# VHH binders against UPF0159 protein Ta1429, part 16

Target 1, 206 residues: UPF0159 protein Ta1429, of Thermoplasma acidophilum (q9hib2r271to476)
Amino acid sequence: EKVRLIKYSNEREEMQKVLALLMYPFAEDASGIISRIKAMELSEASAILERIRDLRKNRRMKVGRPFEAVNYVFEVTTNYGAFRDLQRHRFLSIVRKPLTVSYGFDVPPIIAKMPDLSEEYAEAMKDAERVYRIIKERYGAWIAQYAVPFAYRYPVVFTTNLAEATYFIELRSTPQAHFDLRDIAIRMYNEIKSVHPSLAGIIKFV
Below, E stands for the ipSAE of ESMFold2; O stands for the ipSAE of ESMFold2 at other seeds; V2 stands for 0.75 times the mean of E and O plus 0.25 times the DockQ between their complexes.

## First folded at step 7 (VHH; framework vhh_3k1k_2)

Design r3 (from p4 with S54K; at its last look DockQ between E and O 0.07; V2 from the best seeds 0.00; counts 0 for: pae O 18.1 > 2, unsure alone 62.0 < 65, grease 24.7 > 24.2, placed apart)
Fold by ESMFold2, look of step 7:
Structure r3 (fold): chain B 206 residues (1-206), chain A 122 residues (1-122)
Amino acid sequence: as target 1 above (206 residues)
Amino acid sequence: QVQLVESGGALVQPGGSLRLSCAASGFTFSNYAMRWYRQAPGKEREWVAGISYKGGSTSYEDSVKGRFTISRDDARNTVYLQMNSLKPEDTAVYYCATEGDYVWGSYEFDSWGQGTQVTVSS
């Protein structure tokens, strides 16, 4: 699976936490805020989130620090080029498996349109796989990584929050984004929407 | 131990309707969002629909919006997917899932059952 959402928390609790953080600076007392938020109907909470959504004019304006309180863990299986772009985003932690030939490789769309070049590309990838296996047998998987072309996929696990995920998703889901990153962004959005349908509404520019 | 059992899949004609059920046990069902996924042969599993705890909010993949309706019955620990105006592209094994959040620092995966087969053909 290219994108897996492997950790998230109960949406009601996450919404209450976000609302408390949004309202605390403007309230008279904390105990009264907590009581009101716990009693709040989903329609009220959704209306507040819709107001926040409406105030954002383009995808580069962040949703705000209260949304940093909603955390996710994703596993993404992708090629090294897309991984380098993922590293540009401020995720809390990034852990990857060693590079390997076990997850297959990507063919750039430009090459995929040309059958003869696609065949040559695939043969080059098979040659690299052969060299990888030889080096792995003799020197182990760590050293064999250096023989893996960047087109090969590998899993990356990272922690993010809803504020950073919103920024990433809105930036990379545009038609101009690299196909791999656009696909990852859209899949991350759908995973969040599936478990947090109310909170996902703040992801405006998808 | 979380258990999710899907049922209601069948062979139907294009334009037909079908209702899927997912019986849940092993967790406090009313506290968790529920989801439906589907997987066509040779394709990756994809999200179809989600419903928040207590059913206050629903969401859908764009290709099924307006045709599918997710609902839940907390008294029966069951989530449903009403599928209308079915198309051949909807042919897949359908799975339900829950939030799966377990403990801090532990990467809990959604529990997957065997699913229920939906086939749309003439």
Scores: ipSAE 0.000, ipTM 0.251, lowest interface PAE 12.9, mean pLDDT 81
Fold by ESMFold2 at other seeds, look of step 7:
Formats: C-alpha cells, sequence, structure tokens
Structure r3 (fold): chain B 206 residues (1-206), chain A 122 residues (1-122)
C-alpha cells in the first residue's frame, strides 16, 4: 500500500479528549470536564465538531490545539522527492529504512506521457538496480543505498496529529499541489475517514 | 472472540438496490465505529463507508457517495449498508470491520468475516 495508517486509537476515546480540551478554557478545572464529557450525548458532541467545521471559512484558519491530542502513525511508501517534501511538514518521529530497489520506482507524469522517453527512463532505472545489487552483494546494503536513484520508493514511518494532518491534507490535496503529495494527502484523508468518521469532519477543504 | 458475519449479497441488475447487514459479537458494539470494505477480483480491499460509535457521523468513499448509506442498530449489534443505483463497478465481496488500534501490521481485533458477494450483471 502507498499509504497505511498503522496506529490510531478508538474514536470515542479520541473524541472525548478533543472535547475536553475544547471545553477546558470555559471550565472550573480539568477534573470536572471528564464526567461532563462522558455524560454528553453523541449528537451534542457531533454538533460541537460541526460548529467548529463551519467556523473555518478557509483552510488558512487552522484547527485548534485540542486536535493535536489525536495522534496517528502512518507508513508511506514513496519516492525520495516526495519524502523530502513530507519532511518539511512538522510531523513527529520520522523513521526510514535504508534506500533499496525493492519497492519499485515512480515515473513522473510528464515522462509517462512520452512512450519513448518513458522506456528510456525505465531502462536507466533497471541499470541502477543492477549496479545496486552488485554493490550490495560485495559491500552490503548500507553502501549499496548510495546507488539508488531518487525515483525509487521506500517506506517511511512518521507520527502526526489531527491538527497537522488537517493542515497537510488541505494544503496538498489541491489541484495545484505536486502530484505525489496530492496522492499521499488524499490517501491519508481516506484512511482517517475510515477509522474516525466523526473526527474526519474537521478536514473541510479537500 | 470478535465475530463479524456479513449477509445480504446477491446478483442484481444495474440501477438496482441491495441492503447488506453485518452481525457483530464479542465486543461492546456501541463503543466502536464500524466500517464496510469491498474487494473486487484481483484488486486490493478498499474502504467503502464508515459510521461513528453510536451512529452520529458517517463517511463515504467518493465513488459511492450519494448512492450508499451506512447505518447501525446498536440494539441488534448490526451495521447495514444500503446500496442504491448499483453499477457493474460495485461488483465485489463486501466485508464489515470494526475499529481498533492498528499497530505494526496487526489489528487489535484481527477479525474479518467471510464477506458477502455482490454481483451487478453486465
Amino acid sequence: as target 1 above (206 residues)
Amino acid sequence: QVQLVESGGALVQPGGSLRLSCAASGFTFSNYAMRWYRQAPGKEREWVAGISYKGGSTSYEDSVKGRFTISRDDARNTVYLQMNSLKPEDTAVYYCATEGDYVWGSYEFDSWGQGTQVTVSS
């Protein structure tokens, strides 16, 4: 899979954390909020999230800090160029494997539209794979990774929260975003929708 | 311990409707979000629809939005998928699933049912 959501928590639990933090500025203390939130009907909780969604008139209006309490771990298998752009976002805990030829390579759309150039590109990638395997056999994977072109994919694991994920998804799902990041953003959005249908409503500008 | 049993799949003509159901047991159903997935021959399983705990919010994959409706009956521990305006592209085995922590290649619950076959004739 290009994008996998590999860690998340129960939505009811995450909803309660977000609601407690949203209500804290208006409460006597933190200890009283938990019982109030647990007594809250789901329809009331959903209405609060809907109101927050409605107040965001454009994507420049960021979601608030309470949404930082919802955490995710993603694994994204993508080329090095897209990985560098992912690193520019304030994700936590970015971990990667050594570069390898095992996950295949990407062909940019502009090259893919030109059959002869696309074939020449694929031949260059196959040549690089051959060199990588020779070096790996003789000197090991750590050294061989220097022979891997940037077009090859590799898995990257990172943590994020719903606030940062919302920012990334809304920024990179636009038609003017680079094709690699747009695809990743849309896939992340679908992953979050699948496990957190209520909380995903805060992601408005997709 | 967790068990999910899908039913209601059938052969149907394009434009037709079906209602799938999924009976759940082995956990406190009302505390968890429920989801539907589908898998066409030779393709990866894909998410179709989701419904929050206690039913307050729903979400849908873009290609089924407006045609499919997910719902739940917490008294019967059952989630449903109403499928309208069916297209040949909707042909797949449909599975239900519940949420849990998915960590390091494993679901907390690690359960899939047998699925139910939906076939939309050509």
Scores: ipSAE 0.005, ipTM 0.415, lowest interface PAE 10.7, mean pLDDT 82
ESMFold2 (binder alone), look of step 7: mean pLDDT 78; pTM 0.788
ESMFold2, look of step 8: ipSAE 0.000; ipTM 0.244
ESMFold2 (binder alone), look of step 8: mean pLDDT 78; pTM 0.786
ESMFold2 at other seeds, look of step 8: ipSAE 0.000; ipTM 0.095

Design r4 (from p4 with V103I; at its last look DockQ between E and O 0.01; V2 from the best seeds 0.00; counts 0 for: pae E 18.9 > 2, unsure alone 63.0 < 65, placed apart)
Fold by ESMFold2 at other seeds, look of step 7:
Structure r4 (fold): chain B 206 residues (1-206), chain A 122 residues (1-122)
Amino acid sequence: as target 1 above (206 residues)
Amino acid sequence: QVQLVESGGALVQPGGSLRLSCAASGFTFSNYAMRWYRQAPGKEREWVAGISYSGGSTSYEDSVKGRFTISRDDARNTVYLQMNSLKPEDTAVYYCATEGDYIWGSYEFDSWGQGTQVTVSS
């Protein structure tokens, strides 16, 4: 799996946290808000989120800090080139391991369209795998990783929240985004939508 | 403190029916999905059925599909398992559980009940 959502919490509780934080600045009495939110039907909570979605006219209008309360952990298996771009997003707390050949490699779309070049590319990747395995056996994985081309994938784990995920997904899902990051962004969106269908509605500009 | 108390387990003849109940306390029951598990002697605990927090989605293990029905009553903080057409292989201790957070490719449960014994034998 290229993008795995490996940690998330109950959607209703996450929605209740977001709604409480959204409503608190306008409330006379915090206990009244908590009581009202706990009694709220899912359809009513979803309608409030829909109104917030409607107020966002473009992707530069942030979703608001209350959505930082919804947290996710992802495992993303991607090539090292895309990983370098991903780690420039400072809001991600990333855990990595040494590069390896165990997860295969990516073929860029422009190379994939040229059959002779695609074959030569794959042969170069197999040569690198052979060298990696020799070095790993003799000197260990940390040294062997220097023989791994950028096209090889490896898994990284990172944490994020719904506000930052919305920003990343809306920025990188456009047709103008680099193909690797666009694919990751769309897959992250689909993972969030599958477990948090109501909250995923705030991700508007996908 | 989260508490789950199963009841309704009994000795039943093959082909019979039984209704299990699980009373929940110590948490906001209507916010959580509920599940039934069972454990036969010498076997690992296996998932049987699940119901979403809204009650709108149910799911079943293949071996019980069409015979078992999970339901919930939020006013009574109770989840039920209606078991029909019982077979000897359904003999097990049945547990209810609340659905915990999804972590590392599996669901973690916040709490387990103590279980109720169902025996299908003549």
Scores: ipSAE 0.000, ipTM 0.299, lowest interface PAE 13.1, mean pLDDT 82
Fold by ESMFold2, look of step 7:
Structure r4 (fold): chain B 206 residues (1-206), chain A 122 residues (1-122)
Amino acid sequence: as target 1 above (206 residues)
Amino acid sequence: QVQLVESGGALVQPGGSLRLSCAASGFTFSNYAMRWYRQAPGKEREWVAGISYSGGSTSYEDSVKGRFTISRDDARNTVYLQMNSLKPEDTAVYYCATEGDYIWGSYEFDSWGQGTQVTVSS
């Protein structure tokens, strides 16, 4: 899978945390807020989130910091070019695995158009795979990664929160963004929506 | 030379349907993702829908989800946009687009069609 949502928490509990933090500035104490939030039906909580969604008129109007309380861990498998652009975003943390040959490689379109060049390219990639596996077996994956051509895909793991994910998704789903980044952004949105359908509503400009 | 030609735009009443087509040539169509954009008068061009080169991943702008369906026919080098339940706010010139792989922080190419006018009014 190109984008996997690895870790998330129960949506009801996450919604309660967000709503409590949103209401705190207007309340006399936190325990009173918690009581009101716990008594709230899911449909009522969802309606409040929809009103907050409606207040955002454009992508430049960021979601509030209370949405930083909802945390996710993603694994994204992509080529080095898309990874480099993904890395430019200031996610809370990003951890990459050593480069490997296990996830296949991309063929540039100009090469894909020519059968003889495509075959030669594939043989070069297989040759690199052979060298990688020899080095890995003898010296380990850390050293072996230097034998991996950048056309190979590899997974990265990053942690983020709903506020940062909203920013990334809305920024990279614009018509001017690179399709690979838009694809990643849209897949992240769909993963969040599948497990947190109510909270995903805050991601308005996707 | 990459060439994209849109067709199927028309005047339609609210609630109506249209099917847009984009005929592609000058590249190996099955290797590339395809996208639809639209531009209303006085507004910036905006993304509407996308389909991966395999056809296994589709994506849509929120306001068109459930109403629009993107599809591709690799045998005919054509991308389609089926538009149902059309609204006045869907009025725009619709463009198809494609781009080369994003490798080393740059696109190999970035190509657009000439557009087809969709007008939704009573």
Scores: ipSAE 0.000, ipTM 0.121, lowest interface PAE 18.9, mean pLDDT 80
ESMFold2 (binder alone), look of step 7: mean pLDDT 78; pTM 0.787

Design r5 (from p4 with G105D; at its last look DockQ between E and O 0.11; V2 from the best seeds 0.00; counts 0 for: pae E 18.6 > 2, unsure alone 61.9 < 65, placed apart)
Fold by ESMFold2 at other seeds, look of step 7:
Structure r5 (fold): chain B 206 residues (1-206), chain A 122 residues (1-122)
Amino acid sequence: as target 1 above (206 residues)
Amino acid sequence: QVQLVESGGALVQPGGSLRLSCAASGFTFSNYAMRWYRQAPGKEREWVAGISYSGGSTSYEDSVKGRFTISRDDARNTVYLQMNSLKPEDTAVYYCATEGDYVWDSYEFDSWGQGTQVTVSS
């Protein structure tokens, strides 16, 4: 599993929290907001989210701060090249393991289309694994990391919120994005959509 | 819409000094952190220096620390890189950029300008 959504809250609860924050500037008090939201039909709540989505004319228009209140924890297993680019995005917490050969490697699409080169690539990766294991035995895993090609995978756990996730997904799901990051972005979108189908509508420019 | 234009690159003797400028337009410059990158022939682009939106925090790649100084002038929408004690290994095309999640357009990494060439001869 390249992208796993590890932690999220019930969508109804998250929707109510977001709506309360969206409506607060226009309300006389917080108690009135909560009562109004609790009385709201699902269709009315969905219509409010749809209107907010419609107001975003392009991906440069960030979603509002109320969506920062919806939090997620993801685990992403990806090659080091993609991880290096992923970590340049600001997330709340990022935890990573030492580089290793244990999770397999990725083959770039250009290489995958050429069977003879793809086989040579796999042989090179196997040679790197052999060197890694020799170095690990003599000098330990931290030193052995230097023998791991960028194509090898490892898991990363990070926390984020819906506003930041929307920004990342809309940025990296475009045709101009690197193929690894685009795949991660689309998978994150599908994970959010699967557990939060109503809120996922705010992620407009996928 | 967003534009960053680098200038000030030149041919310089070893040990010399040079000041690079980056003129910014199309966004509220004072709200965003700024960075310098460089790319030597045959190498990937690497980060050189960064400065926070307020100017209160600066950071440098190890090989340039103590020799290079990043600064900003919000009134002129300009970030600078003062380079002292230049070495042949500093030869590269230098690019400016905005800090990731603080600069919408630059975080897409879709716009690199032509940069400014710095050459340090032996």
Scores: ipSAE 0.000, ipTM 0.092, lowest interface PAE 18.4, mean pLDDT 79
Fold by ESMFold2, look of step 7:
Structure r5 (fold): chain B 206 residues (1-206), chain A 122 residues (1-122)
Amino acid sequence: as target 1 above (206 residues)
Amino acid sequence: QVQLVESGGALVQPGGSLRLSCAASGFTFSNYAMRWYRQAPGKEREWVAGISYSGGSTSYEDSVKGRFTISRDDARNTVYLQMNSLKPEDTAVYYCATEGDYVWDSYEFDSWGQGTQVTVSS
């Protein structure tokens, strides 16, 4: 599982929280707004979110700060090269693990086009796995990680919020984005959409 | 045109503190996440810290976590890096950056400013 959404909250409660934060600056008190939002039908809340989506005419028009209140925890498993690119974004690096051979490796597309070179590449990766296991048995995983080629996959857990996720997904789902990051962005979108279909509507430029 | 001007770098003794500033212009600062990078002599440029466009979330590279604090002032279009408990390995030129439209790395093109030199030695 390349992208897993491992923690999220109930969508209705998250929608109510976002709407309260959006509406509070125009209200006399917080309890009055909270009471009205608790009484609000789900269809009415969704319609308000759709209106906010419609006001975003391009990717530069960021979602508002109230959407930072919706939090997610993701686990992403990708090769170390793609992980390095991910760590340039805010949501990187909640939990680090030593590199290991347990998650398999990726074959670069240019090598994958050449069957005999692909076989030689895979044999080199298996040689690295053998050395890794020898070092791990004697010296432990932290030392053994130095025998792991960067093509091996690297799981990372990170937290983010809907505002930051929207920015990342809309930026990296474009055709100009590197394939690995584009794939991760689209998978993150689909994970959010599956658990928060109404809130996922704010992610417009996928 | 996006312009980022770093300042506040100095020579500091180990254990000292320093506050870097990055003045931004040419874009709507409050709409963009900001990041600090550094480049030590003979090394690749590395990410140091990041802050969300609202300031609500911050993140740090492991070696600086707990010692460095990133912050922003949207009224002044400025991002800051407070560096405490400085070590010789923090010696580098420090750069700020932002994320652009469809450009992967930071802002619309791969054009870094001059940076600001931080030197930690006695």
Scores: ipSAE 0.000, ipTM 0.109, lowest interface PAE 18.6, mean pLDDT 79
ESMFold2 (binder alone), look of step 7: mean pLDDT 78; pTM 0.787

Design r6 (from p4 with Y53W; at its last look DockQ between E and O 0.03; V2 from the best seeds 0.00; counts 0 for: pae E 18.3 > 2, unsure alone 62.5 < 65, placed apart)
Fold by ESMFold2 at other seeds, look of step 7:
Structure r6 (fold): chain B 206 residues (1-206), chain A 122 residues (1-122)
Amino acid sequence: as target 1 above (206 residues)
Amino acid sequence: QVQLVESGGALVQPGGSLRLSCAASGFTFSNYAMRWYRQAPGKEREWVAGISWSGGSTSYEDSVKGRFTISRDDARNTVYLQMNSLKPEDTAVYYCATEGDYVWGSYEFDSWGQGTQVTVSS
């Protein structure tokens, strides 16, 4: 899979944490807020989240710190060019493996349109794979990564929270965003929507 | 123990309809979101649809949007997938799942069930 959601928690518990943090500054008593939230039906909780969504008039208006309480771990398999762009988002934590040939490679659209160049490109990528495997066998994976062209994909694991994920998704899902980042952002959105349908509603500008 | 039992899979012609069911036990069903996944031969399992714990929010993978509908019945601890306008590409074993911590290809609970086979062929 290009984007995998590796770690998430029960949505009801996550919603209760967010609501407690959203409501606490306006309450005179913390224990009363916790009791109220535990008794809350989903329809009331969802209405509060929808109200917060509605108050955001543009993507520059952040969702707020309470949404930092909802945490995710993603694994993304992508080429090095896209990884460099992803890495420039300083609010995302990243752990990666060394470069490898095991996940295939991407063909740039300009090359894909020219059959002769596309064939030469694929042959060059296969040559690089052969060299990588020879070097890996003789000298190990760390040294072999120097033979991996940037078009090859590799997995990256990163942690984020719903506030940071919302910002990234809304920024990079626009048509103006680089295609690789836009595709990752949309897939992250779909993964969050899959496991947290109610909380995903806060991601407004997709 | 958590147990999820899928049923309703069959052989159907392209353009046909089918309704899958998933009976759940071993946990408080009404507290959890439910999802459908599918796995074609030689491919990895992929997400198809999800429904929130209250049933108020649903979501779908783009290729099935407008054709598939997920629903739930908390009184019967059952989640459903209504599949319309079926295509040969929908051929797969279909699995239901619940939310929880998911790490490295495994759900929080013990294992996947056997699933239910859907075959769409002409």
Scores: ipSAE 0.000, ipTM 0.270, lowest interface PAE 12.3, mean pLDDT 82
Fold by ESMFold2, look of step 7:
Structure r6 (fold): chain B 206 residues (1-206), chain A 122 residues (1-122)
Amino acid sequence: as target 1 above (206 residues)
Amino acid sequence: QVQLVESGGALVQPGGSLRLSCAASGFTFSNYAMRWYRQAPGKEREWVAGISWSGGSTSYEDSVKGRFTISRDDARNTVYLQMNSLKPEDTAVYYCATEGDYVWGSYEFDSWGQGTQVTVSS
């Protein structure tokens, strides 16, 4: 539920688009490329992608513009603190919901390690929820947002492509990345790998 | 491997009803728009109806609009075509197909079913 891949296309067709774009600068006409790509076995196409992966020696080497043709829509439900960090990345588009108490809250890992403190933290969040509801009933949702702690979760929908997703995932999956952002990056990787196992191979530095 | 299997075709009288089914396997059904086509003897294959991957958008060829209803059940990987008020002109082999994405000048239909015969005769 924290990261959900809600739109993607068939991997074979996505691979064909990428291969066609890789070959186009060196071709005399587009129809010749299409014929060759349609005749290509999946194992052959996968081998080409693995060679491209192998040429990338570090995270700073881009995967290339042809991979911008592979598009995804993600829904991410995360706390507002993590959302602020997420929105600094240039995804194709991003739409968020207003701050509310309706989606529950996260407990930071350092607090989670202390059972009595975790319980006190949860009670404080419930108190904030009560205040939010009182303010919302009397003054409306816009004003009530000020009573929402940053630990509360907010769904966000964004579109991206495989090139941008690779950059984000490889940058934010390192141990030095903020825990929430690293968790989102790894979950995005797993969602892509689940539906696009061959294309996900380009995401090398996870 | 991708497979589509149509069923439910039969001989019916004009004005009758049939429901066609298309069982899908070998791919993530919920990611794909689905379409029905038909081909009468001596004629070209023609599009009949389509449904988006989410099920939120449906479309129909003009001659069947109001009589045919396309639907999907993602839990069972099945697309249906409910055909009411059948006419002799509806006689054809009906095919289920998945609609691929655009690839350099054409929509790729990666798989087609074997078809199911619908005959409407008096």
Scores: ipSAE 0.000, ipTM 0.096, lowest interface PAE 18.3, mean pLDDT 80
ESMFold2 (binder alone), look of step 7: mean pLDDT 78; pTM 0.785

## First folded at step 8 (VHH; framework vhh_3k1k_2)

Design s1 (from p4 with S59Y; at its last look DockQ between E and O 0.36; V2 from the best seeds 0.00; counts 0 for: pae O 17.3 > 2, unsure alone 62.7 < 65)
Fold by ESMFold2, look of step 8:
Structure s1 (fold): chain B 206 residues (1-206), chain A 122 residues (1-122)
Amino acid sequence: as target 1 above (206 residues)
Amino acid sequence: QVQLVESGGALVQPGGSLRLSCAASGFTFSNYAMRWYRQAPGKEREWVAGISYSGGSTYYEDSVKGRFTISRDDARNTVYLQMNSLKPEDTAVYYCATEGDYVWGSYEFDSWGQGTQVTVSS
């Protein structure tokens, strides 16, 4: 599974946190606004979120800091090249393992269309695997990871929030984005939408 | 502290009906989806039915679909399971549960109460 949402919280409670933060600057008392929001019907809360969505006319209009209150944990399995690009985004934390050859490798689409080059590519990857295993046996996994070509896959776990996820998804789901990141972005969007359908509405430019 | 108390279980004849109740306290009931599970003697606990926090969506395990109906009353902090056309195979202890945070394939609320016994026999 390439992208898996492995931690999220109850959507209604997350919506209530976002609404409280949106309304707090205009409140006389925090307790009053929290009570009002806890009593709010789902349809009213959803309508407020839809209104905020409609106010965003393009992806350069940020979703706002209140959406930083909604947190997610994702597990993503992809090649190391895509991981390098992924970590340039300011996610809250990233947990990784040493690189390994155990998850196989990706073949770039242009090479996959050319049988002779595809075979040479696969042979080069298998040669790298052999070197990796020799180094691992002698020096351990952390040193051996330097022999792993970027085409090899591995899983990584990272945390993010809805504001940063929106930024990443809208930036990387465009046709101009690298295929690997675009695929990850679209899959992250679908995962969020499946568990938080109301909040996912803020992710407008997918 | 979250508390879920099941009631309404009884001995009934095949083809009979029962209505189970689950009274909830210690959390904002209207914010949470609710579920029913059951455990027959010598078997693993299995999911039976679920209802969204708004009540707008209900879900059923195939063997009970059309016979069981889940509902909720937010004013009374209670979820119900109406069981019709009961079969001997429905004999089990029935438990309610709620959605919490989802972590690594499970919901936060894995604590189970005593449940309520439903027995279908003549």
Scores: ipSAE 0.000, ipTM 0.288, lowest interface PAE 12.2, mean pLDDT 82
Fold by ESMFold2 at other seeds, look of step 8:
Structure s1 (fold): chain B 206 residues (1-206), chain A 122 residues (1-122)
Amino acid sequence: as target 1 above (206 residues)
Amino acid sequence: QVQLVESGGALVQPGGSLRLSCAASGFTFSNYAMRWYRQAPGKEREWVAGISYSGGSTYYEDSVKGRFTISRDDARNTVYLQMNSLKPEDTAVYYCATEGDYVWGSYEFDSWGQGTQVTVSS
């Protein structure tokens, strides 16, 4: 599975945290804010989030620091080329494993259209797998990763928050973004929307 | 400490109806989705139905869809399972459950009550 949301919290509690932080500058008493928010109907809480979404007229307008309180962990299984681009996003904390041959490889679309070249490509990938396994057995996984072609997939785990996820998703879902990153961004959006439908509304420019 | 207490299980005839209740304590009930599971003799526990924290979305396992209805009463910290058109295959111990944060492919709470026995016999 290319994008998995592997850690998220209860949406209503996350909404309450965001609302508390949004309202805090207007009061000196955090306990009073929490009490008011707990008494708030879901429809009222959702309406506040919708108003904040409406204030964002373009993707350059950030969602604001209160949305940093909503945290996620994703596992993304993608080729090494896309991983290099992912790690350049300073709004994401990324932890990776050594490169491996265990998750299969991608075939470029131009090669996929030509059956004889696709066969040669797959044979080359099988050869790389054999070399990887020999090196891994003798010298360990870290050294063996140098034998893994960029086309192979591997999982990357990263932590983020809703503010950073919104920025990444809105930046990389544009037609100008690299296809792999655009696909990852859209899948991340769909995963967040699936478990946090009310909060996902803040991600406006998908 | 999360506590879940199921009740309402009984012996009923095929085609009959029952309403199960699950009283919850030890957490902010209105913030959590609730689920019903069942375990037939000699079988693994299986998911039956779920309800979102708002009550706006309900979900059902295919074999009970149209016959069972899940609902919640946040004022009483209680989730219900209305079971109609009961069949012998519905015979099981029924459990309610809630899930905390979703962490590394599983839910934190993973808490079970004692369950309530439902028996459907000719």
Scores: ipSAE 0.000, ipTM 0.327, lowest interface PAE 11.3, mean pLDDT 83
ESMFold2 (binder alone), look of step 8: mean pLDDT 78; pTM 0.790
ESMFold2, look of step 10: ipSAE 0.000; ipTM 0.294
ESMFold2 (binder alone), look of step 10: mean pLDDT 78; pTM 0.791
ESMFold2 at other seeds, look of step 10: ipSAE 0.000; ipTM 0.173

